# Ledger of designs, part 42: VHH binders against Protein farnesyltransferase/geranylgeranyltransferase type-1 subunit alpha (RAM2)

Target 1, 316 residues: Protein farnesyltransferase/geranylgeranyltransferase type-1 subunit alpha (RAM2), of Saccharomyces cerevisiae (p29703)
Amino acid sequence: MEEYDYSDVKPLPIETDLQDELCRIMYTEDYKRLMGLARALISLNELSPRALQLTAEIIDVAPAFYTIWNYRFNIVRHMMSESEDTVLYLNKELDWLDEVTLNNPKNYQIWSYRQSLLKLHPSPSFKRELPILKLMIDDDSKNYHVWSYRKWCCLFFSDFQHELAYASDLIETDIYNNSAWTHRMFYWVNAKDVISKVELADELQFIMDKIQLVPQNISPWTYLRGFQELFHDRLQWDSKVVDFATTFIGDVLSLPIGSPEDLPEIESSYALEFLAYHWGADPCTRDNAVKAYSLLAIKYDPIRKNLWHHKINNLN
Below, E stands for the ipSAE of ESMFold2; O stands for the ipSAE of OpenDDE; V2 stands for 0.75 times the mean of E and O plus 0.25 times the DockQ between their complexes.

## First folded at step 18 (VHH; framework vhh_4orz_3)

Design aa3 (from z1 with S35N; at its last look DockQ between E and O 0.90; V2 from the best seeds 0.81)
Fold by OpenDDE, look of step 18:
Structure aa3 (fold): chain B 316 residues (1-316), chain A 123 residues (1-123)
Amino acid sequence: as target 1 above (316 residues)
Amino acid sequence: EVQLVESGGGLVQAGGSLRLFCAASGFLFKIWAMNWLRQAPGKRREWVALIRSEGSTYYADSVKDRFTISRDNAKNTVSLQMNSLKPEDTAIYFCARDLTTPYDELGTEFDYWGQGTQVTVSS
């Protein structure tokens, strides 16, 4: 790391009245110095290489400091304007940022900053972002900020060409990866306004296959419901899908509702929930929905019994 | 600043072996796939080998079973072990950072290159 001279700069004191500070943060002397310098440079509106370096040092110790990211952005924007190759300059910044991103997986400012850089970039590349995205997602599949950023990239670049395959790969690795299922839904919502019969059939087969592997996995059932609702009226769901779901509940709907001990085991409570939801939309099958929800409340998902009763009460 | 510096090139007799190295700096090396490419005199640059971040390797048909690509993330290096060299392997060999995804065609997109190292195989 290059050492810069700040002898010409009088550090400013750290402002203690930050509204968002829940507790008095004890700052190291080094941090105080760095922040003091940064405040001074900001006050002087200095946009320079040493200012840039200073922001990097501050980010290393206080990555959540929003102001420093804004300051860095202003510096980068200025320095870029003075650069002979703006693309190269911003790519350099992005390369630097990858390492920072890795070291700060829970930081959300980083992703906002990345968005800002891409917006500023004369020739931004989605593919350039994919390695760090993959890394971060692999490290934490539930990282909301990373997924949000990836989705943002898809929209920003209007590029969804690999998202379905990517989601598939993630699901293949972990069938319980709800983020992957959600992302897959994101694809259908944003990449496709119209779905062909072939695409529909293929996707349904995909879902059914995954459900068959693990029937008591909520993610694919939620996905299936969403997928159906995306392309079909609730009353016009494919009989194939309904029949498929029915295979997981056996003949429980033909049995009297008694004590939980007298009811048989089913392969999937989510199948029953799925069917209840579907049947609830049709007055002709509403009784089935009521029974299904009752069964969920009594035996197959009693933890959410209040929800099921609520569902019953709202059937009209 | 991103730098890719190739080394290990030289003159070797046909049937001989050579090991190339590429030292990377200026980026998070471990997350990137790396490529070797080569350009013979008067010919277009051709893709030679790819190693993904997770370690999967791919080769052009012309070098398959003779060349081995590897990487050392701790040293930020990618290597190309070249065995059973042929005069046709004579070229400048380049290291390049990969920009493609696993869903793309191999060896098609790169964003950073080294200056290359000369490999000459004599008959």
Scores: ipSAE 0.873, ipTM 0.951, lowest interface PAE 0.5, mean pLDDT 94
Fold by ESMFold2, look of step 18:
Structure aa3 (fold): chain B 316 residues (1-316), chain A 123 residues (1-123)
Amino acid sequence: as target 1 above (316 residues)
Amino acid sequence: EVQLVESGGGLVQAGGSLRLFCAASGFLFKIWAMNWLRQAPGKRREWVALIRSEGSTYYADSVKDRFTISRDNAKNTVSLQMNSLKPEDTAIYFCARDLTTPYDELGTEFDYWGQGTQVTVSS
């Protein structure tokens, strides 16, 4: 551990607000000393290597205090401007931040600080960000902060070249990974202006293959609807998709609506919902939509029956 | 300070063995893939081996089955066991932090380098 001399600094007393029991902290003498030194150095406007080290020590024990992150950013910005190699300086700061990120995966301020560093960076690299992002997603595939940061990086760098393959790999590992499906849609939203007819057909086949593997998985059905809506004026497969979805509901639309025990099992209630949405958009097929929503309310998704009744009312 | 420090080089007879070490500091070693590269006299630097963070290994054809790359995340080291050494293996060997994705060609991008360690194989 690097140790600096602070004998020239008079620590300022720490002040606490104890109004909220959930925010109450039993301050150790070490914590009081660190914060007292930090307050003193801030008041002196000292932007120095010892101040940088002090912020690292405070972040290690109390990573949620935004004032220390702001102070560290000011120190880094000052010291990088006086460095002979600004790129190297900021890359070292990002490397340090990886270690903090590992120990604090849900801390919002780390990701905001990381964005701020990349915005300062004269030659930032998306590839340098990927190892820590992979570790965090492998640990918690639903970590919203990490996914939001990756999406921000794609936009910041204008670089989506590997995102479809990445989403595919995660879906191959766990077909139920809704974050991967959502990220796949994020890719297409940002690629929509350059997509060929062949690429659209390949994506439809990917979606249909994944639905076929597990028809009662909501993620690919929601994705399919979104994909079709995104590209509705460029797609040649609308009837193909309807025919495909129909294979998962058997003959339930040919049956009278009765009690739940009189209705057969179906392979996917999400297929029925998808078809109801499709049929509801056309006056010629709205009676089919009403029947499909009725069947969802009665047997195939009764937990959401109020939603289905609302859908029916909106069609009338 | 980010450092990659190679060691274990030296003079060895053809057919012999050496083990190179690379000590890493200043970054979160365990999340990064690591490479060995080498530069023979008068030649371009060539990729030798890669080990991914999870332990998967890859080798250039010229060293396959003779060299073994390994890592110790507790010691922040990557090593290269070199067996059945040939005079053509004479080179400065460099440790490098990998900057490729799984979708990139191996041995093409790096962001940190060591200073290298000399390996000399006598005939």
Scores: ipSAE 0.691, ipTM 0.880, lowest interface PAE 1.0, mean pLDDT 88
ESMFold2 (binder alone), look of step 18: mean pLDDT 83; pTM 0.842

Design aa4 (from z1 with S53T; at its last look DockQ between E and O 0.91; V2 from the best seeds 0.82)
Fold by OpenDDE, look of step 18:
Structure aa4 (fold): chain B 316 residues (1-316), chain A 123 residues (1-123)
Amino acid sequence: as target 1 above (316 residues)
Amino acid sequence: EVQLVESGGGLVQAGGSLRLFCAASGFLFKIWAMSWLRQAPGKRREWVALIRTEGSTYYADSVKDRFTISRDNAKNTVSLQMNSLKPEDTAIYFCARDLTTPYDELGTEFDYWGQGTQVTVSS
């Protein structure tokens, strides 16, 4: 790292609106110095290589400080304008940012900053972003900020060509990966306005296969419901799907509701929930829905018994 | 700044072997797929080999079973072991950062290149 001279700069004191003065005491002298310098440079409206370096140093110790990211953006924007190759300059910044991203997996400012850079970029590339996205998602599959950014990229670039396959791969690796399922839904919501019969059949088969592997996994059932609702009226669900779901509950609906001990085990409570939801839409099958929700409350998902009772009460 | 520096090229007789190295800097090396490409005189640059982040390797048909691509993330290097070299392997060999995903066609998209290293195979 190049060291810059700041002898011409008088550091400014750190100003914080923090209510607890104790927080001020927690600042290291180095942090105070760095922040003081940054404040001074900001006040001077200095947009320079040394200012850029200073922001990097500050980000290393205080990545959550949003003002520094904004300042860096202004510096980068200015320096870019003076650059002979703006694409190269911004790509350099993105390369730097990859390392920063790796070291700060829980930081959300990074992703906002990345968005800003891509918006500024004369020739942005989605593929350039994919490696860091993959890394971050692999590290934490539930990282909301990373998923949000990926979705943003898809929309920004209007590019969804790999998202279905990517989601499939993630699901294959971890069938319980709810983020992957939600991302898959994102694809259908944003990439497709109309679905062909073939696509519909293929996707349903995919879902059914995954459910079959692990019937008591909530993600694919939630996905199935959402998928059906995207392309079909609630009353117009494919009988195949309903029949499929029915295979997981046996003959429980034909039995009297009694003691939980007298009720048989079913393969999937989510199947029962799914069916209840479907039946609840039709007055002709509403009784089945009531029974299904009752069974959920009594035996198969008693933890959410209040929800099931609520659903019963709202079937009218 | 991103730098890719190739080395290990030289003159070798047909049937011989060479090992090329590429030293990478200026980017998070471990998250990128890396490729080797080559350009013979008067010919277009062609993709030779790819190594993904997880270690999967892919080769052009012309070099399959003769060349081996490998990487060392600790050293930020990618290597190309070239065996059973042929005169038609004579080219400038380039190391490149590969942008292609597993869902893309191989050898189609790169953003950074080295200056290359000359490999000459004599008959």
Scores: ipSAE 0.871, ipTM 0.951, lowest interface PAE 0.5, mean pLDDT 94
Fold by ESMFold2, look of step 18:
Structure aa4 (fold): chain B 316 residues (1-316), chain A 123 residues (1-123)
Amino acid sequence: as target 1 above (316 residues)
Amino acid sequence: EVQLVESGGGLVQAGGSLRLFCAASGFLFKIWAMSWLRQAPGKRREWVALIRTEGSTYYADSVKDRFTISRDNAKNTVSLQMNSLKPEDTAIYFCARDLTTPYDELGTEFDYWGQGTQVTVSS
C-alpha cells in the first residue's frame, strides 16, 4: 500500500440515494473523505498513481460502486499505454485483483472487471487465472460466480485441455458436487469438434461406474440424460443403458400397482425416472412409462407426484 | 510490485549442506505454487523442485532424496534444504512463481523470477 499526499485536492461533498436512510448511517468520516477525494479527482479527470490507489481504498469499503470501478479501468488503460512493459503492468493489476476477489467472492463488479482486464490484455493467460479460482472452489465447491468465470475463460481462451480431468478430480472428491457434473457437460458441449466412438463409450462407462457407487445420487442420472440428448444422433437410445438402469428397480414394473406398503424398496428412484423418460419417447413402450410415473407418484417420489401425474397426462 | 528475493547461497564442501530461502512480496503468496530452478555455467536452466499450495512436493530426479522444498505462508517464504551436495549442484538457484497445474508436465511455466543466489560446491 502506497501512501499519497492529497493536500492539493479540495474534496467534493458526498450525495447519496435518499431511498435508503440506513446507507447514510453506515457512512464513516473516513468513507466521506475517500469519496469526496474521488469525486474531485474524477471531475479533474486525473489518471494518476494516487488516483489508482484511491480507487483501491474505496473498492475495499464499497466494492459494488460501479463508478469507481469504471474510473479505475480508465486509469489502468491510460497508465498501461505509457508503461514500458504493458504485459507486466496488467499482470500486476490482476495480482491486486486476486486479493480483492478473495475478499468479495460473489461481487459481480469484480468478475466483470476481471473480464475487462483480460480483453484489454495483449497476452492474457488462462493459467494465470486458475490459482484464485482454485482457492475459492476449495472454500466453496459450488460457488456459482467462480464456475461461471471459469467457463467464460474456457470460451475466451478457446482452451479446454484440463477441464475434463478437473471435473473428474472434483467428482472423485465429492460425487454429489453437481457443479462439477455440470462443468463436465459444459466440456462435452464446447470443447471438441470431433468426438470419437471410443470417447463416447468411455464417458458412458464413467457415468455408469459413478451411478453404481451411489445409485440414489441425482447428479449422474441428470448428467446421463443430458449426455444421451446431446449425442442422440450418434448414440441413439442404447439398450445397454436401459438394461443398466433396470438393475436398480428390481421387479417393480411386473407388480400390480397397489398401496405403497405392498411395493418393494428400490435402489434408485432416479433410475425409474430415467426409464420412464426413455419409454415415454416411443409409442411401443408408452404403457411402461405410464406405469413408471405412477409408481413414482405412489411410492418412490411422492413429493413430486403432481409432476408425475402431469407427465402421465402428456403421454395420453 | 512483485518481488522474489533469494538468499542463503555460498561455498560448501562436497557432502555438505545449505539452506536457500526465497522471500516473496507483492502478490497473494498462499494461492501460488512455487518452484526452485538452477542454471549451471554453460548449461540451460533446469527445474529442481516444486511445492504446491497444499504442501505437496515434487523433485527433479537429480536431486530427489537430497533436497527438500518447504514453504511458510505466514512469512511468505519458500526454502530449499540441500543435503549431500555434489560439485554438479554448482549453479545459480532461482525462486519462481509456478503456473504449472496438476495436469501439466512439471516445471514448464513460470511468470515471475528472482535474481538468483549462487551455490558453489567444491571438490
Scores: ipSAE 0.707, ipTM 0.883, lowest interface PAE 1.0, mean pLDDT 88
ESMFold2 (binder alone), look of step 18: mean pLDDT 86; pTM 0.868

Design aa5 (from z1 with A33T; at its last look DockQ between E and O 0.95; V2 from the best seeds 0.84)
Fold by ESMFold2, look of step 18:
Structure aa5 (fold): chain B 316 residues (1-316), chain A 123 residues (1-123)
Amino acid sequence: as target 1 above (316 residues)
Amino acid sequence: EVQLVESGGGLVQAGGSLRLFCAASGFLFKIWTMSWLRQAPGKRREWVALIRSEGSTYYADSVKDRFTISRDNAKNTVSLQMNSLKPEDTAIYFCARDLTTPYDELGTEFDYWGQGTQVTVSS
């Protein structure tokens, strides 16, 4: 509770281009006072403790207004330069930002501001960032802004040491979480030149185990295709992957193509799609690819039949 | 401003019990792992126990089954119940904000701690 007096400040008029006129109507007197004071202090170029507190009050009621975040950053940058301990000052700002984040989970300005603070910080710490990231992902495991910020942190700190284990934990919690699968690929993309054959084999086994648990889950099949494409020149397990995928479609390729009711159910239409893609790349197996795409079009994924017809046309 | 204030220390007979408290302020307490450390005279500071934000607890081998760490997010406190105390438990006990992740060796990195509270266990 800062006790600041603004009686020396003459508020400036609120401009007609204010954000969200409907919200302004609901809080007109408080909003008018805060914004009028802020415009006055900005015009004076006042970078002071009372100005800092004013930006916090405005962020509490209007967290999407980028001008106030920019003004706060200017105040923080000025005041940290006057501080005896710059690291302590910026860590205090990050601690404050954690509290703001709790109440504003979908506001992208918070994460942009946080990135700016880390760039300014003389001794930033990735581990310091992890508690708020965990809170936000636990609340919404697909929050695009939080995932984008975590990826930025990995690159900024050049630190990926825990990201494979983290993605594994999230997939164990919810095997359908495509954000976790995508983050797992992000790890491998950034590590691909230092990977052993044992690590590749272990990852293949991880993927196959997760497919076996829920064969009709698109995320690990999409991931498997991407993983194979990323490591194509290093992989010597194409036959193993094809044999594995075949177990999910039974004998449908040996059956005549009839009407949909004449064809059996299969465990995974994504397995059939994966095999069609694989077989289409080799002239010796293109007939199998054409049949697989045909089966997808008539029964196993007719919603995307135009895609399958297009794939067949490209093979001929 | 981050503050961690320990209390509850004192003199106790061997075999006795003592409960330490740490009051936290100035940060979003509920998202943080909290640890207790101790420093005996002439010794290095050593990790004793931690409690993660979700409530999972971990202990150093020397205190396992004798000490219990707990937290109250409504009061922003972490506590350490110490039972079956031994003279070798004599130390200054510190509350700390713990940076250790689930993927790190336990109790290896901290960014804030308090002044500590003295625990003395007599024979």
Scores: ipSAE 0.738, ipTM 0.901, lowest interface PAE 0.8, mean pLDDT 88
Fold by OpenDDE, look of step 18:
Structure aa5 (fold): chain B 316 residues (1-316), chain A 123 residues (1-123)
Amino acid sequence: as target 1 above (316 residues)
Amino acid sequence: EVQLVESGGGLVQAGGSLRLFCAASGFLFKIWTMSWLRQAPGKRREWVALIRSEGSTYYADSVKDRFTISRDNAKNTVSLQMNSLKPEDTAIYFCARDLTTPYDELGTEFDYWGQGTQVTVSS
């Protein structure tokens, strides 16, 4: 790390809006110094290499400090304008940012900053972002900020060409990866306005296959419902899908509702929920929905019994 | 600033072996796919091999079973072991940061290159 001279700069005291004064006393002297310098440079509107370096140092110790990211952006924007190769300059910044991203997996400012850089970039590249995205997602598959950024990239670049395959790979690795299922839905919502019969059939087969592997996995059932609703009226769901779901509940709907001990085990409560939802849309099958929800409340998902009763009460 | 510096090139007789090295700096090396490419005189640059971040390797048909690509993330290096060299392997060999995903065609997109190292295979 290059050392810069700040002898010409008078550090300013730290001003914070922190409600808890205890946080103020927890600041290290080094942090106070760095922040004091940063405040001074900001007040002087200094946009320079030493200012840039200073922001990096601050980010290392206080990555959640939003103001410093904004300041850095202004510096980068200015320095870029003075650069002979703006693309190279911004790519350099992005390369730096990859390391920062790795070291701060829970930081959300980083992703906002990345978005800002890409917007500023004369020739931004989605593929350039994919390695860090993959890394971060692999590290934490539930990292909302990373997924949000990836989705943003898809939209920003209007590029969805690899998202379905990527989601498939993630699901293959972890069938319980709800983020992957959600992302897959994102693809269908944003990449496809119209789905062909072949695509529909293929996707349904995919879903059914995954459900068959683990029938008591909520993610693919939620996905299936969403997928059906995306392309079909609730009353016009494919009989194949309904029949498929029915295979997981046996003949429970033909049995009287009694004590939980008298009811048989089913392969998937989510299948029953799925069917209840579907049947609830049709007055002709609403009784089945009521029974299904009742069964969920009594035996197959009693934890959410209040929800099921609510569902019953709202059937009209 | 990103730097890719190739080394290990030289003159070798047909049937011989050579090991190329590429030292990378200026980026988070471990997350990137790295490739070797080569350009023979009067010919277009061609992709030779790549290694993914997780270690999977791929080769052009022309070098398959003769060349081995490897990486050392601790040293930020990618290597190319070249065995059974042929005169046709004579070229400048380049190390490149590879942008292609597993869903893309191999060896199609790169954003940074080294200056290259000359490999000459004599008959």
Scores: ipSAE 0.882, ipTM 0.956, lowest interface PAE 0.5, mean pLDDT 94
ESMFold2 (binder alone), look of step 18: mean pLDDT 86; pTM 0.867

Design aa6 (from z1 with S53Y; at its last look DockQ between E and O 0.96; V2 from the best seeds 0.84)
Fold by OpenDDE, look of step 18:
Structure aa6 (fold): chain B 316 residues (1-316), chain A 123 residues (1-123)
Amino acid sequence: as target 1 above (316 residues)
Amino acid sequence: EVQLVESGGGLVQAGGSLRLFCAASGFLFKIWAMSWLRQAPGKRREWVALIRYEGSTYYADSVKDRFTISRDNAKNTVSLQMNSLKPEDTAIYFCARDLTTPYDELGTEFDYWGQGTQVTVSS
């Protein structure tokens, strides 16, 4: 790391808001110095290599400080304009940012900054972003900011070519990975306006296969519902799907509703929920929905009994 | 700034072995796939080998079972062990940062390259 001279700069005192006041006792002398210098440079509107380096140092100790990210962006934008190769310059910035990103997995400013850089980039590349995205997701599959950024990239680049396969790979690794299921849905919502019969059949088979592996996994059932709703009217769901779901509840709907201990075990409460939802849409099958929700409330998902009763009350 | 510096090239007799090294700097090495490519005189550059960030390796058919690609993330290096060398392996060998995803055709996209190291295999 290059050391710069700041002897010509008079550091300014740190201005704090409520949040900063609460954390004032945690400020190190080094942080105070760095921030003082940054404030001074900002006040001078200095956009220079030393200013850039200063922001890096500050980000290293205080990555949540939004003002510094904004300042860095302004510096980068200015320096880019003076660069002989803007693409190279911004790629350099992105390379720097990868390490910062990895080291700050909970930081959301980083992703906004990345978006800003890509917008500024004369020739942005989605593939360039994929390594850090993959790593971040592998480290934390539930990292909302990373998923949001990946989705943003898909939309920004209008590129969805890898997203289905990526989601599949994640699901293969962890069938309970709800983020992967959600992302898969994102693909269908944004990449496809129309689905072919073959695609539909293949996807349904995929879902059914995954459900078969773990029937009491909420993610694929939620996905299945969403998928059906995306491409079909609620009243026009494929009988194959309904029959499939029915295989997981046995003959419970033919039995009287009594004490929970008298009711048989079923393979999937989510199957019952799925069917209840479907049957609730048709007056001809609404009684089945009522019974299904009642069973959920009584035995198969009593934790959400209030929800099930609510659903029954809203059947009309 | 990104730098890729190849080394280990030289003259070797047919049937011999060489080990190439590529030292990387200026980027988060451990997250990237790295490839070796080569360019023989009068020929187009061709992909030789790929190692992904998780350690999976892939090879061109022409070098399969003779070449071994490996990486050391602690040292930011990628290596190419070349055994049973043939005169046809004579080329400038390049290290490159690989953008190819597992869903793409191998050896198709790179964004940074080294200057290369000369490998000459005599008959």
Scores: ipSAE 0.856, ipTM 0.944, lowest interface PAE 0.5, mean pLDDT 94
Fold by ESMFold2, look of step 18:
Structure aa6 (fold): chain B 316 residues (1-316), chain A 123 residues (1-123)
Amino acid sequence: as target 1 above (316 residues)
Amino acid sequence: EVQLVESGGGLVQAGGSLRLFCAASGFLFKIWAMSWLRQAPGKRREWVALIRYEGSTYYADSVKDRFTISRDNAKNTVSLQMNSLKPEDTAIYFCARDLTTPYDELGTEFDYWGQGTQVTVSS
């Protein structure tokens, strides 16, 4: 880390409300000095290497302060305009930001700053962003900041070429990873206008294969409903999918609705929910939908019984 | 500033061994895939080996079973152990930061390069 001389700068005191005694107690003398110097340099509009380093020191101890990030952005924008190689300068800033990102995985300011740098960049690269994102998802596969940033990158770069395969790999690693299933749907939402019937059939088979592996996993069932709704004009209700879902509930719809103790176990309550949704869309099958929702309320998902009663009351 | 500095090159007899080193600085080394490439006189640069951040390794067919790539994240180094060297291995060897993903063809995309180190294998 570069040491700079600030002897020419008179720090401006940091102020808090007098009624906020605990806030003042939390401030170290080093923090007060750094913020005092920053306030002074901001008031002077100094956009210099020492100001850049000062912002890095402040971000290290107080990464949530928007004003410091904004000041740093102004410094970077100024210094890049004077640089002989703008691309190299901004890539250096992004490389620095990787360490800050790793140390502050839940900090919104960092992700906003990354977006601002990419928007400023004359030749931004999606592939250069992927290493930090992969490390962070490998460490916490449900970090919504990282997933949100990756989605933003896909849209910003108009580049989805690897997203289906990436979602597939994460689902192979953990079939319960709902963030991976949600990202897979994000892919199809953005690709839907050019999709062939072969690709749709392959995706339906992928969903059915994953359900077969773990029938009581809510993620692929919710995904299946969403996938069919997204492509309903190009995808019709196929008796194949209904027959498939029926295999997970046995003969429960042929039994009288008695006490819960008289009803058999089933392989998937989500299959029963899916079938109820399917049958509820058609007046000719309304009675099957009512029975399926009733069975969910009585035995197979009684924790959500008020939801099932509501669904019954709203059938067409 | 990003720097990749190769070392360990030299003259060696056919059948001998060399170990190349690449010292990396100016970036968060541990998250990046790293590759070795080489360029023989009058030839195009060719990819030799790759190591991913998690330790997976990949090799060009011409060097498979003779070369071993490894990394030390504590020292920010990547190395290439070169055994059973042949005159055909004579080249300048480059360390590079690799951008290829598991879904890309290997040896196709890099964003930083070293200056290279000469390896000469005599008959």
Scores: ipSAE 0.732, ipTM 0.896, lowest interface PAE 0.8, mean pLDDT 88
ESMFold2 (binder alone), look of step 18: mean pLDDT 85; pTM 0.860

